# VH-VL binders against UPF0128 protein PH1314, part 1

No score or structure here was measured in a lab: all are predicted.

Target 1, 225 residues: UPF0128 protein PH1314, of Pyrococcus horikoshii (o59052)
Amino acid sequence: MIKMLEGYYIIENPGVVPAERRFRMKDLKAWGYDLHLGTIEGERAYFISKTGERHEGETYIFKGKEYHVSRTQKEIPENARLLARIIIERGNPYLEVWLEEEDVKFPLTKEDPRIILKRIWEKEKLNQLLKHVRAVGLTTDFYKDNVFTQGIPLPYEEYPPKVRRVLREVKDIHRDLTGFGRFVFQYFGEVDKMHNYRLYWTLPTLHLFDIDIANEVDKVLGMLD
Below, numbering starts at 1 at the first letter of every chain, in headers, positions and changes, except where a header shows other numbers; antibody chains aren't numbered by Kabat.
F, E and O are the ipSAE of ESMFold2-Fast, ESMFold2 and OpenDDE, as the mean of both directions, binder to target and target to binder. V2 is 0.75 times the mean of E and O plus 0.25 times the DockQ between their complexes.
Where letters were taken out, [cut] stands.
The coordinates of atoms that the task and the answers printed are left out; those that the model quotes come from them. Centres of patches stay.

## First folded at step 1 (VH-VL)

Design z7
Fold by ESMFold2, look of step 4:
Structure z7 (fold): chain C 225 residues (1-225), chain A 120 residues (1-120), chain B 107 residues (1-107)
Amino acid sequence: as target 1 above (225 residues)
Amino acid sequence: QVQLVQSGAEVKKPGASVKVSCKASGYTFTSYYMHWVRQAPGQGLEWMGYINPSGGSTKYAQKFKGKATMTSDTSASTAYMELSSLRSDDTAVYYCARDYDILTGYEDYWGQGTTVTVSS
Amino acid sequence: DIVMTQSPSTLSASVGDRVTITCRASQSISSWLAWYQQKPGKAPKLLISDASSLESGVPSRFSGSGSGTEFTLTISSLQPDDFATYFCQQYNSYPYTFGQGTKLEIK
């Protein structure tokens, strides 16, 4: 939805923040992991390691547990799904990741989403996400203050075409990619070839682990630079 | 919310056996190893071993091999630890504790403990 | 087996004091060390994992440091709730041994 409140332009999709999401091998690789089939303490399992750290045929000890790599997967296995969710334990968010093979669940990792997101964003040079993130939980909040010249907020009817394009891209992200979001925007005009604006953007944290969605959000955050 | 609830205190005679239960709730039972830790009266903590509920595999500290048997019932989300041939020096509080993750090995949630007293 | 040795075994301190407890491993354990707090009649409570990572809900006055064979737990300004026994545990290799404990007493 699009709302106009005194000096603000608001784009909101008030849907439900998704509980879990399916991911692709490219996402897992962007998170910095390889996927292996093998054994943990002699029991058949899927497990991860840092990209390039472990190889097929390798047996290794990690924190007292014996791992054997039978095969390093190039793609998510046939009849399997890579799944993740954000859970809250003791007031903190965790990204819980597992592989589901024919209704059998193989846990892969449980990590602080803030650490993984920072790692992804640094590696992929998603500088707008790095610079403007303010909070990470079930949703992630971004705040960008790009006001250099004081002014009174302009009404939507006076927004330049490029500013309106940004708002359309936000609407499309909410509708087509995330299914939920809240974007609060103030525009103060262009002075000395610089757009003066302020924005607050709330998105589902889980979707930011999809590298294509993260790239689109970063691109939109920087469109008026 | 994660919770581990253990069975009640036991008083046993030397030579008997005891089976302690640990019922898990608030998380996927088969996604985490379950550890057992002993604490004798006035003493420190002693790691006994673990069970992987997702297949029943176990690891025991050498001191407890042949003494302790760890099992689980995934349909009941319950881990068990049985001590055989009890002696007076088996008198202790026994804890179950959840491993944080299969890659990490420290215990992030603990049961309330089960006191086992062995006396004639 | 990796032997974990804590010092001191007993520490007396007052509210507001800065307290440091050490834990020494008989061989390198990298950073695979946790700290626990235990109060009488209760189960241990995880404070710090991986030598320095503070657990959620644990007050920021607690901190951990170290790697290899020498590790410290620091409480920057003691509160009444902090009087307890503290244990370290290594999880570099089986068996996952604990230190002998440090009892922190009110002076």
Scores: ipSAE 0.289, ipTM 0.702, lowest interface PAE 5.5, mean pLDDT 90
Fold by OpenDDE, look of step 2:
Order: C-alpha cells, then sequence, then structure tokens
Structure z7 (fold): chain C 225 residues (1-225), chain A 120 residues (1-120), chain B 107 residues (1-107)
C-alpha cells in the first residue's frame, strides 16, 4: 500500500443523485424568493421574484413580458408541488425550479446553483458551507482541513470519541437525509486540544437546497472546530 | 362518514373493455382528487393516476396511458375508470382512493376494491 | 421511477414484540412517505403520512421515522390486530410508487 493512501477513512453511500425532488415553501423562501399567482402576458401563471421585490396588485415588465401579481402565496397551493432539479447544459449546472399544478407546469426559474446556494448560506449564516465549498455541479464538494502537524494519519481505532461522533453524524446524514454521499477523512491527532484533520465531502447539490439538510451539514462541518 | 363504494367484480375476455365505478359519499366530491390504484394477485400496490372531479383533469402513470381512462360524474358523485384492450396481466383488484386533501399524494379513504379478471 | 424497497418481505413476531419495518427509496424522497396497513381481502388503511405523522384513530403504538431514503415503521408492542401486510408509498415524484409490502405474521 502506498504510504500516502494510509489512514483514509471513507464514509460512502452509493445511492443516486436525485433527478428531481419536491420542496417546501420554507425552502423557496430560504432561496430568497416570493411565489406569486397572477398573469404573464395576460395568462394565469405562477412566478417568483426576489423576496420583497414585488407586491400584490403590481404590474411590471420583466424580460419583455408583462407580469401582474394577483396574490403573493403564503404557502404552496394544496393542488400543486414545488419541484426542482439540477441539469447540466453545455457542461454547466443549473437549478431549474417549477411549480406543478395538476397537469400544468409553471417554470419559475433557471439559475446558477452557486448563486442560490450562496444566497441561502449567507442568509442562514451557514459559515462552514460558505467557507469550505469547492465545487458545485450535480454534486457539491466540500474541503476542510486543519493540518498543522506533518505525520501519518491515524487509524480509525485511534480516533478520539469526539471525532467518532462526527463520523457518526456524517453517516446519519448520508443515511437519513441524502442517501448519497462520499466523505473522505484523515485524522492526524489532537494537538493543543485542536483536532488535526483533512476532509473531503461530496453531496448531491439538490439536497443542499433543502434548508434543513444544509443546516445539518453546516453543523457537522463545525463539530471539528 | 366518508365512503367509497365500487362496482362489482368483472370477468372479461382479452381485448375487451371494462369500466369500474366508484361512488363517493360523506364529503364534497369535487373538493378532493380521486386516485386509482391496482393490486395484482399476491402483488403490491400500483398507482395508476388521479382525476380532479372539479374540471375533470387527469394524471396518468406512463404505464397506464392509453390503457386507463378516468372520468367522473359530479351529479352522481361517482368516479369511473375504464380499462381498454384488456390482457391477462390486467387481472387485479382495482381501488379508488380519495386524496387526503386536494392533491397531497397519499390516500386516506379507499373503496372496497373491484376485482377484474381477464381470461380467455 | 422511484423504487421503494421494504424489508423484510415477511416478518414473524409474537404479541407484545417490538417490530420494525424498513422502507428504502432509490433516491431521496424527503419526508413524502406514507405507511399503509392491509388485511386480506380489504383495502389498505392509511397509518402514517409525511414519514412520521400518525393518522387519527391509529393506535399510538405505531410510529414512523426517517427522511431522505430510509424510513421505518415501528410497532412498540404488537397486538393481535396488527398482523397484516404493510406498505410504504412515496409521493415525492410521479408516479407515486409503493413498496412491495411486508407481511407481518404470527410466530
Amino acid sequence: as target 1 above (225 residues)
Amino acid sequence: QVQLVQSGAEVKKPGASVKVSCKASGYTFTSYYMHWVRQAPGQGLEWMGYINPSGGSTKYAQKFKGKATMTSDTSASTAYMELSSLRSDDTAVYYCARDYDILTGYEDYWGQGTTVTVSS
Amino acid sequence: DIVMTQSPSTLSASVGDRVTITCRASQSISSWLAWYQQKPGKAPKLLISDASSLESGVPSRFSGSGSGTEFTLTISSLQPDDFATYFCQQYNSYPYTFGQGTKLEIK
């Protein structure tokens, strides 16, 4: 075995990245949007705007189309579902969001997922996610390290209880929240009551748009501090 | 009390059609979506689609597009599902089931089921 | 389609036992999961919605937990009336799919 590969601890769930998932109003709000019912070019439609940007009764032009806000929704209509997916177009990821009401699909937005994630994380003060994100596509990659001692990573059997708890939480996230994930961890020991480690964490990007999941991931990342 | 009463068992030959009825009572028929679910003998449950009695809009699982046709009669508070071009593998118990609310996706009240047997 | 896999397919238990049934989704379905109980010759009965919400009239010995891809139905103390087949259903995405079922039988 190559020495550089020693001491890796991997937590992996080989599930699938969801093609799409259903979200809640609180998620949409966390994304920084209001949901409106009104008209686009005189046709009944659902559409979104940035939080607080548009008001009931307002008529405005957006991207060459006339919008009229009849009502700002407090919740997702009971006969509708808020859905989103990550799509790759020409090598670039996009978050596509739509509202499905019965047989009708109302496109809401198609955005760079990085923009929306940053907005969520800033608003929710998810500082670990903000600081340690490295790549965003179908999956999001996080990298965090606190390496101040050069040495050989410790085997799992020598991990302190606090670190083992972190790993347990990661397992729980993969199992209970995401179903897919890859967590690669090296632990070099504790120095001056500070954990010495390196971690890589890959999660489905779409799940990070669930505010509850995002919060949980942020919490776990902070546990090693 | 909410009740869904379905029509009786049917025996059909391959290629024939059958129409199952589901009469609703105890609630406002047009206020709730109606789902249809089938269960082959000794097998699990399979969601077929739903109908909105208010307006008649429908959603079908891809597997049942062209096979099943859902309709409703508001005056009779009755939902109907017609199966066409019956095959042996269409043999199953067919259930109508009311959506919990408008369109939540799970069903709180079920009909007693209608057995459809397709045999030559 | 989202595949729902229940385990075990068959479970033998005794009255008073704690019983756990698992349902796994092929992809995350958030909390959009329902549990049903079905007895022979009868229609399914809704027990739990949204993964953990107990329906009215359902005994408190029933509970549901889980999120994402793994869900559990637990009966804290099995009663004679509980021997039946149980199904999970996801309503995250069309088509709304069911698990294959878990038959709970008397030991």
Scores: ipSAE 0.017, ipTM 0.544, lowest interface PAE 7.3, mean pLDDT 92

## First folded at step 4 (VH-VL)

Design za (from z7 with heavy chain I102F L103W T104S)
Fold by OpenDDE, look of step 6:
Structure za (fold): chain C 225 residues (1-225), chain A 120 residues (1-120), chain B 107 residues (1-107)
Amino acid sequence: as target 1 above (225 residues)
Amino acid sequence: QVQLVQSGAEVKKPGASVKVSCKASGYTFTSYYMHWVRQAPGQGLEWMGYINPSGGSTKYAQKFKGKATMTSDTSASTAYMELSSLRSDDTAVYYCARDYDFWSGYEDYWGQGTTVTVSS
Amino acid sequence: DIVMTQSPSTLSASVGDRVTITCRASQSISSWLAWYQQKPGKAPKLLISDASSLESGVPSRFSGSGSGTEFTLTISSLQPDDFATYFCQQYNSYPYTFGQGTKLEIK
């Protein structure tokens, strides 16, 4: 928590952006996928499909390979981990998802994270994230301009309690949920019961795929509205 | 263009340590795992492990646990591998290799290799 | 550990020949297999991934096939530039393991 420029309030956690993260079934579901155990070309494998697209007992061809769904998983197996990472290739971000069962890796999908995030946010009605996202790579940038009355940015000492609460929430998110983040904030005061402010918020993209984190970030983004 | 440039050849005595560097360029260093593979003279390739430059998590083959230590410096886009308690059978060419971005496991770009010779 | 066994260890052939190298896994690795080409004093070069996916820039005379436990690398018509040592690698499970290599030499 520092003031870099006059009128700016910055909350930054310079922690490491993890390249991979473990996720829960509820996250995968939020992403719009089912997890299946079955076979690919007769070989035991985990794989995914869009929610409701495939069913137990079904055999189908996908990308020239035969898939058989033996079981649609209700939960991640106890001896397995659902993992994902964001990678950048030729200037484009990708979300790689795989299941690791003991020492065996089962690739699940490689997707444009922007597409998946949009899907999540639409489904979960995370309107702040949808509206204010500006860039998605290893990190995701949110920008919100809620300045209705022209003014001079206020110093932190003049921030009302509500605004200070928001800043505490941001700090808590960085501390407890993301371990990394940069929040740049300008506050211009309250006029006609409307808070005038701008914010830039950079968060690890990977963490936004945690549906609970996404919800919390969305909530905080809307707290001053 | 993706490039991996490794440090020069090393000659060490038994019991010594050596640290090989692998400087990466042409891509986002923290986005890809870095594998280490060795090749003894006239022998095949042997996977040693990998490091995730983002966070520094590592995975070692059991054979190299306690032998190899993989680290990275994101600011320098450089991966390091230190070998300790060197023995004659540690003599090999050591390669760093970038993980392919489709799924981690195979390597699309390789360093030129670093020859480590252990002799009394 | 998954043991990858290549055959033959050495292969003598002539320019224009069709050659096949086999890689067998001690257990199923699905399609998580890569093929590399290595020339003396050089680092390995990725040729094929996922058993049959040809890497960009690799001549079409190279092809890979197989799944489960048996895989093949085929060169439809050998060129002078193809004489080298070839390695397969599984990346289905840790530790990742390579075959012992196949040296393709001029007859």
Scores: ipSAE 0.010, ipTM 0.510, lowest interface PAE 8.5, mean pLDDT 92
Fold by ESMFold2, look of step 4:
Structure za (fold): chain C 225 residues (1-225), chain A 120 residues (1-120), chain B 107 residues (1-107)
Amino acid sequence: as target 1 above (225 residues)
Amino acid sequence: QVQLVQSGAEVKKPGASVKVSCKASGYTFTSYYMHWVRQAPGQGLEWMGYINPSGGSTKYAQKFKGKATMTSDTSASTAYMELSSLRSDDTAVYYCARDYDFWSGYEDYWGQGTTVTVSS
Amino acid sequence: DIVMTQSPSTLSASVGDRVTITCRASQSISSWLAWYQQKPGKAPKLLISDASSLESGVPSRFSGSGSGTEFTLTISSLQPDDFATYFCQQYNSYPYTFGQGTKLEIK
């Protein structure tokens, strides 16, 4: 959905955001983790460690429990799913991640999503996301203020083709990748080869843990630079 | 909202048993260990043990082996702790507390406590 | 069992003071120590995990440090809401054990 309101161009796509989302091994690796099969206190389990921190055959103690790494996984096991969700507890967001193997759940981590997102965005060199993130919760808000001149916002009819192309990409991201989003945009024109614009972009936080979606959002945020 | 609601206060005679319940809500009950901690009047905290609601395995501090029995009912999202052969020095507040994750060992959510009084 | 010894047992302080509470373990517990705050008639509240990691929603005036056998909880500028009893807990080895507590009182 596209709305024009008081010099704003608004792309809002109400949709169904899944309560949990399946992820791939490439996402887990981008988050900075290795996945292991082994034992915790002698009982078979899957667990994670930071990339390169633990190795096959290693036994270590973590918080009073003995871990043994039998195998570091190269891929998510074929009979398993890597799953995650965002929860809010006492007003604070957490990313819960687990592996589900034939309906048995193996918790992997529960961590502040901002820490993991920062790690992903740094590793993947997603500088627009890093620079413009404002808030992270069930949704993530981006704010970009690239206005260097004083003036009133232009109407959509005066947007140059490159700006209209950015708006199409936002609509496609909402439709095809995230299912939900709100994009609020003002354009003030091009001065000295610089586009003057302001934007607010709200997206589902959980989808930003998919590195392909994160890359696409970063690309779109930078299109007018 | 994560919540642990414990059963009400109990007054018991020496030699009796008591079973304290801890109803969990706002999270997946079987994904987190449940700890039991006691606090005698005016005293500090004492870890009693835990139960893994997934599969029912338990770990007890040595002092409470044979005294405390921890169980759970996954269909009711409820943990239980039973004390047998009560004595006056079992008078305390008993807390259930959720482990931060499956294997952390520290507790991020606590029940309100259940006072057990053993009177002669 | 690992014995956790807190000092002092009681501490009197004024609003605005910097306060330090110490917890000593009878053997090394690495960094596997948590700090809790408890007010009369209430359940404990987690403040610090892993010796120094501040729990979400806990004011930044609280900090923790230490490793091995000696750990400290520091309140940089005491507020009226901070008068309570504080406990450390080790989770390095079973059985997990708590310190005896430090009661922080208004002068």
Scores: ipSAE 0.012, ipTM 0.580, lowest interface PAE 8.9, mean pLDDT 89

Design zc (from z7 with heavy chain E107F)
Fold by ESMFold2, look of step 6:
Structure zc (fold): chain C 225 residues (1-225), chain A 120 residues (1-120), chain B 107 residues (1-107)
Amino acid sequence: as target 1 above (225 residues)
Amino acid sequence: QVQLVQSGAEVKKPGASVKVSCKASGYTFTSYYMHWVRQAPGQGLEWMGYINPSGGSTKYAQKFKGKATMTSDTSASTAYMELSSLRSDDTAVYYCARDYDILTGYFDYWGQGTTVTVSS
Amino acid sequence: DIVMTQSPSTLSASVGDRVTITCRASQSISSWLAWYQQKPGKAPKLLISDASSLESGVPSRFSGSGSGTEFTLTISSLQPDDFATYFCQQYNSYPYTFGQGTKLEIK
């Protein structure tokens, strides 16, 4: 849905924020983890460690339990799915990640999503996401203020073609990649070859753990710089 | 299947007016700006302006301000363009054309054209 | 207003020839340029947008290039269906303007 409201251009898809999402090995690696098959206290399990920290054949103690690494996985097993969700406990967000092998769930981690997102964005050099994030919960809010001129915002019909193209890319991200989103935009013109604009962008937090989506959002946030 | 069907040819005397219609089908009429383009006999193409069917706002090329009036009827998915105070040099084919995506400025679907002939 | 000037105004060529049509803008229009084909008695048909992006269903023998003030439409090997009038159009600034057209005729 697109609305033009008193100097704002608003792009929103009002769908429901998904409860859980499937992810790929490349995403888990971007989060900074290796996936292992082995044993925990002698019972067959999947578990994670930080990339490069544990190796095949290694036995170690973690939080009072004995882990043995039989195999470090190169891919998500064909009979399994890597899944994650965002939960809120006492006002704080947590990313829960698990592997589901057929009908059996193997919990992998439960961590503050802000810590993992920061790690991803730093490793992948997603500087627009790092600089402009303002809040992380079930949704993540970005705010960017690149206005250096005095004036009132222009109507949509007066946006340059490049600006209108960026707005179409936001629409496509909401439609094709995230399913939910709200983008609030004001444009004040180009001064000294600098676009003067302000934006507020709300996206589902879970989707930002998909590295391809995170890259696309970062690219779009910087396209008018 | 996107289609723009225009009203039939018109023959008018100088000083009269004419209203050309453009009926849209196969897409959400209010989601795309509608443009009007003129082509005089044996001549090139000339952009006249647009209407945003959502809300009815318009923009006219300067030479058509006061000459052309663009309107739309959302319930009929129809755009209109009216020419007033016709002169012989208004003789042309008039096209409606749909913007490619909201307002990009280029056009992917065109009506068949309406010939307006102004002669005494 | 941005004036779009095409050259040549008419062009005679044979089936199989490589043809280039040039469009010049009176000021920079970045890449905001489309090409249309028009056959007698018919509405224009969009061929290329954003200077070089080929529209779906347009044969690959058509290509566009250019940026700033100079743009070209190239037909790599003419087919009988390609004899028509071609127009460029800028959409960088209002009012949108078209070139005067290039008529491509069979020799």
Scores: ipSAE 0.437, ipTM 0.770, lowest interface PAE 3.4, mean pLDDT 92
Fold by OpenDDE, look of step 6:
Structure zc (fold): chain C 225 residues (1-225), chain A 120 residues (1-120), chain B 107 residues (1-107)
Amino acid sequence: as target 1 above (225 residues)
Amino acid sequence: QVQLVQSGAEVKKPGASVKVSCKASGYTFTSYYMHWVRQAPGQGLEWMGYINPSGGSTKYAQKFKGKATMTSDTSASTAYMELSSLRSDDTAVYYCARDYDILTGYFDYWGQGTTVTVSS
Amino acid sequence: DIVMTQSPSTLSASVGDRVTITCRASQSISSWLAWYQQKPGKAPKLLISDASSLESGVPSRFSGSGSGTEFTLTISSLQPDDFATYFCQQYNSYPYTFGQGTKLEIK
């Protein structure tokens, strides 16, 4: 932890932002997709559809190709991995999702991460994330201004236990969940049982697609409310 | 200045219990987590767990679950650790240590230690 | 549990010497490492936190470096007061764990 400016408290983990991350079926479901095993143009393949949109035994045309759903997966196959990455193309971020089964890669989707994140957060009622997100790229920025009474930022020594706990939780998230993050914090004291504070939080976008991580981040963002 | 003063040395029989105290002064007791660390004779340090004096929440290392019970008295600014079913291998110096209370995990102030000896 | 391994276990040196103690973690602990100094019959004293952050009041001859799994404590020029046992401690994961210690003795 570093205090670079008077009144600012910074918690930074300069670790590595992963190029790709492995996800679970619960994450994919949170994203609003079903995973199917079947055929595309007669060739064995995994593919996704919106939750509840396609059913086992169904044959349909999508983007000029014939899909057949042999079965809808309840879990990621034991010999497969669900993977995703954030890529920047022409200044725009994309979430690229694929399934690797042994040495075969099955592309699943390429989507605007902002759209999917919003969908997740709305569905899961992660209101802090929805309200305070400001930028989404390789990293995601959250900004929260909860200053109701103007004042001078307090030094850390004057932070109440609850605030210190929040800072610890942030550290724990960086340490245990994201391996990377920058949290900039100002605290102006408690007035009428309300904590006055301002925070900036930068996290790897890819990790926010883990529903458990998203929930933890949302929880921490709301701890002082 | 910050001070942590622990209770005196204890000699106990196997199967007995012992309660060590750690009195804090020089700071707001409820604003910092209190950790307990033990050190067997000639051995290294071993983290046992912590208590949050504000609310009384605790976390124990798996090894000490059921062995150690951490409590606190805010009115007395004192943390307590009770060891039950004492065995010879519980013989050690036990330290209370204040957390820096930012990152949780490193300790800036320590008690002087309490020697607990378990012998038949 | 994360195992912290210090090396060497014992180190003999003279006043004025440059000394380096190494701490290795069984898995990555990022920069969540502290160094302590302990003298006989006394509680450990915090020297360095977050791998390289020198605590207030600690002489500048002490320094820490490293990240991930490899960490070092360096004393640029040993003073008589520096002969003690040194411990590293990770606070990346529960349970927190310490190295076995490095006893720095006078040669």
Scores: ipSAE 0.015, ipTM 0.518, lowest interface PAE 7.9, mean pLDDT 93
Fold by OpenDDE, look of step 4:
Structure zc (fold): chain C 225 residues (1-225), chain A 120 residues (1-120), chain B 107 residues (1-107)
Amino acid sequence: as target 1 above (225 residues)
Amino acid sequence: QVQLVQSGAEVKKPGASVKVSCKASGYTFTSYYMHWVRQAPGQGLEWMGYINPSGGSTKYAQKFKGKATMTSDTSASTAYMELSSLRSDDTAVYYCARDYDILTGYFDYWGQGTTVTVSS
Amino acid sequence: DIVMTQSPSTLSASVGDRVTITCRASQSISSWLAWYQQKPGKAPKLLISDASSLESGVPSRFSGSGSGTEFTLTISSLQPDDFATYFCQQYNSYPYTFGQGTKLEIK
């Protein structure tokens, strides 16, 4: 805690952590799911399965209910929206995903967001996110420690251009992609051609489920390596 | 739009002091470092230093330590640079220039320049 | 201090010409170089940052390249509005330093 009170540079956007977020088909696919239109117990419904697990024309039993796949969707229907939210229940986070078609809500899944994020990150080889994630709730915390020498953190004015560039990228992510974020950065200089630094980064969890945003965050986390 | 408007031309005698002002508008004054650059007649550009209007921290090129004093008034969104013990070789056009970002190191907006002439 | 040396000091060219200005640093400055255009009686105008990033509103005929100690500003097809003095500036290390300038004049 004392170390956190030493010299640091902070980039903070108070913004708003969204209660829910609209997603794209590419995001759902990145999560490892196919979207199907068919029937559940004979009633028209949208539902998901693991990628490649179910096929058009297939009838199967899942959790005691009969599913029929009429069509595997290539895109989200024009009159529909793919939506998700993070909820905390009894101290545990859940990603709730559903499809809204006009006035009808079709629940798709309710899963541990950490499992889904790990799946995405492993598949997309987002190694920075995998390595440095510390907590996942409504927001996600990242911590990266590249401190090789003990020293006093340098003031911002002493940051080299490369480091300042990283900070600009963080600012841009907050501004353009997440709207909300807290980035705390300590820099201790360059030793043996390595940048010595420590960072804390808090971002809205829902935004990390956007594969494009996740990629950008991963990129920034690795910029000083 | 971003504008930096500097004070008018100055004519001073050797040994005197001069204070140049740079009034900023069109952006949050405290969010960007303000740099000062001079240009002697027929010569190139010379970086003098910067001030962080947020807190008032400054950095000077070694050549201008003791020569230039940079200050700012946030309420007036104005940066100031005072030159002391003026000599003939201080004759130049002095520019205020906004840092592209908070502190990036290059400058996107410039004042129109203030000509300071030192002559006996 | 890092010394920035531009070449040539003066360049005469005609409208439509391809023009190249070089800036050399006394030591490596990575890609932390900016180019400015200055017309008589006016303040410098930022053209390029980070050696090759074109500033918004700057014509595409301007381009920058280079890294380390050697940098180049290129105007693919010179226009009448391009006759001016050009400066490079490093922001790798304090103090920031400029090249001595290249005056581009009409042939």
Scores: ipSAE 0.031, ipTM 0.636, lowest interface PAE 4.2, mean pLDDT 93
Fold by ESMFold2, look of step 7:
Structure zc (fold): chain C 225 residues (1-225), chain A 120 residues (1-120), chain B 107 residues (1-107)
Amino acid sequence: as target 1 above (225 residues)
Amino acid sequence: QVQLVQSGAEVKKPGASVKVSCKASGYTFTSYYMHWVRQAPGQGLEWMGYINPSGGSTKYAQKFKGKATMTSDTSASTAYMELSSLRSDDTAVYYCARDYDILTGYFDYWGQGTTVTVSS
Amino acid sequence: DIVMTQSPSTLSASVGDRVTITCRASQSISSWLAWYQQKPGKAPKLLISDASSLESGVPSRFSGSGSGTEFTLTISSLQPDDFATYFCQQYNSYPYTFGQGTKLEIK
């Protein structure tokens, strides 16, 4: 899929796709959840609900178990960390999320990452991510075709300054934010004040659940519009 | 700690050649284009061209095509610029300058300059 | 070639003054312009890129503005270290070109 003889420009940061990642309360809220401390069947636990669905002091039954909400958390507890990973079961991806307090793990959810990402991107108005996502698994692929006038692909040295700046932003995202990524780019020039280009961008899915990374990727995808 | 260290001053006669070196340290040499810029006595700055140290491709300002030859030695992290058929109007200070990021067209680190004097 | 014309060629000023240097391009260069400072016997030093973006470590008294064909470099309160020659440079199109320079001298 890489064709250097056809004027492709490729930005790769090779590395391992992380198995799990720490997240902030800001991310959990962007995913659409509240974090609660309370009890499940009388035992102390952390658990989640959809934002606004459950309130402090509420007792309810969920999947045959009794939940009681003692306190809705404003932040991740200082002695805890919010963790998530992508797992593949029978060919299907799942986002598994838990809170680890000291050495005790509290499972929070296990859901289809495609559904959660779409909700995040809609809520946060990340229109480039919504428009251009192609596949979600351990990695997420984006494809953007902004070619209005087909021409001969330009070599990198002929890219205008604005296009070169976009490529620097991609390189910085791979280096500073995701640690891994692959960006494949063709540029055909500017016609009628419109940049003509194609891109494929592969990023670790888990990092897209970090709302600041998702925002940065969305901004970069739209820089030539 | 990015540093560009150029070779020392040269005095040449008309018709001779000179090769100026620019030793890079403190960064990945092949990841940034290297530019050459000259400054004649009492004059402004002139962009001469660049070399991509990864693969050795070059671009020259039209004025310097056939006059300047830019090369690099990746194993030594060193860029070179050679001037041929020197004339008195080639007398100048010659700078190597690192592109800010791959190839943006502006330069964040400069060598100290190499004075080339052409006189009979 | 895009011709970059600086004004004035020489500027005499005192410590504490506010000074402005102008750079004109012979055709539009959007915002693809850098400013450099050069002291005698030294290499140029990058101050500003993209017309207005301050380079790391450059004092905040330096600022840049403009787009298209007209650009300015402003020093809000001149310091002794600021007496130097200043160059603009366009990187919109090959060949990259510099202005002829503005020498900022002590009055």
Scores: ipSAE 0.055, ipTM 0.655, lowest interface PAE 7.5, mean pLDDT 91

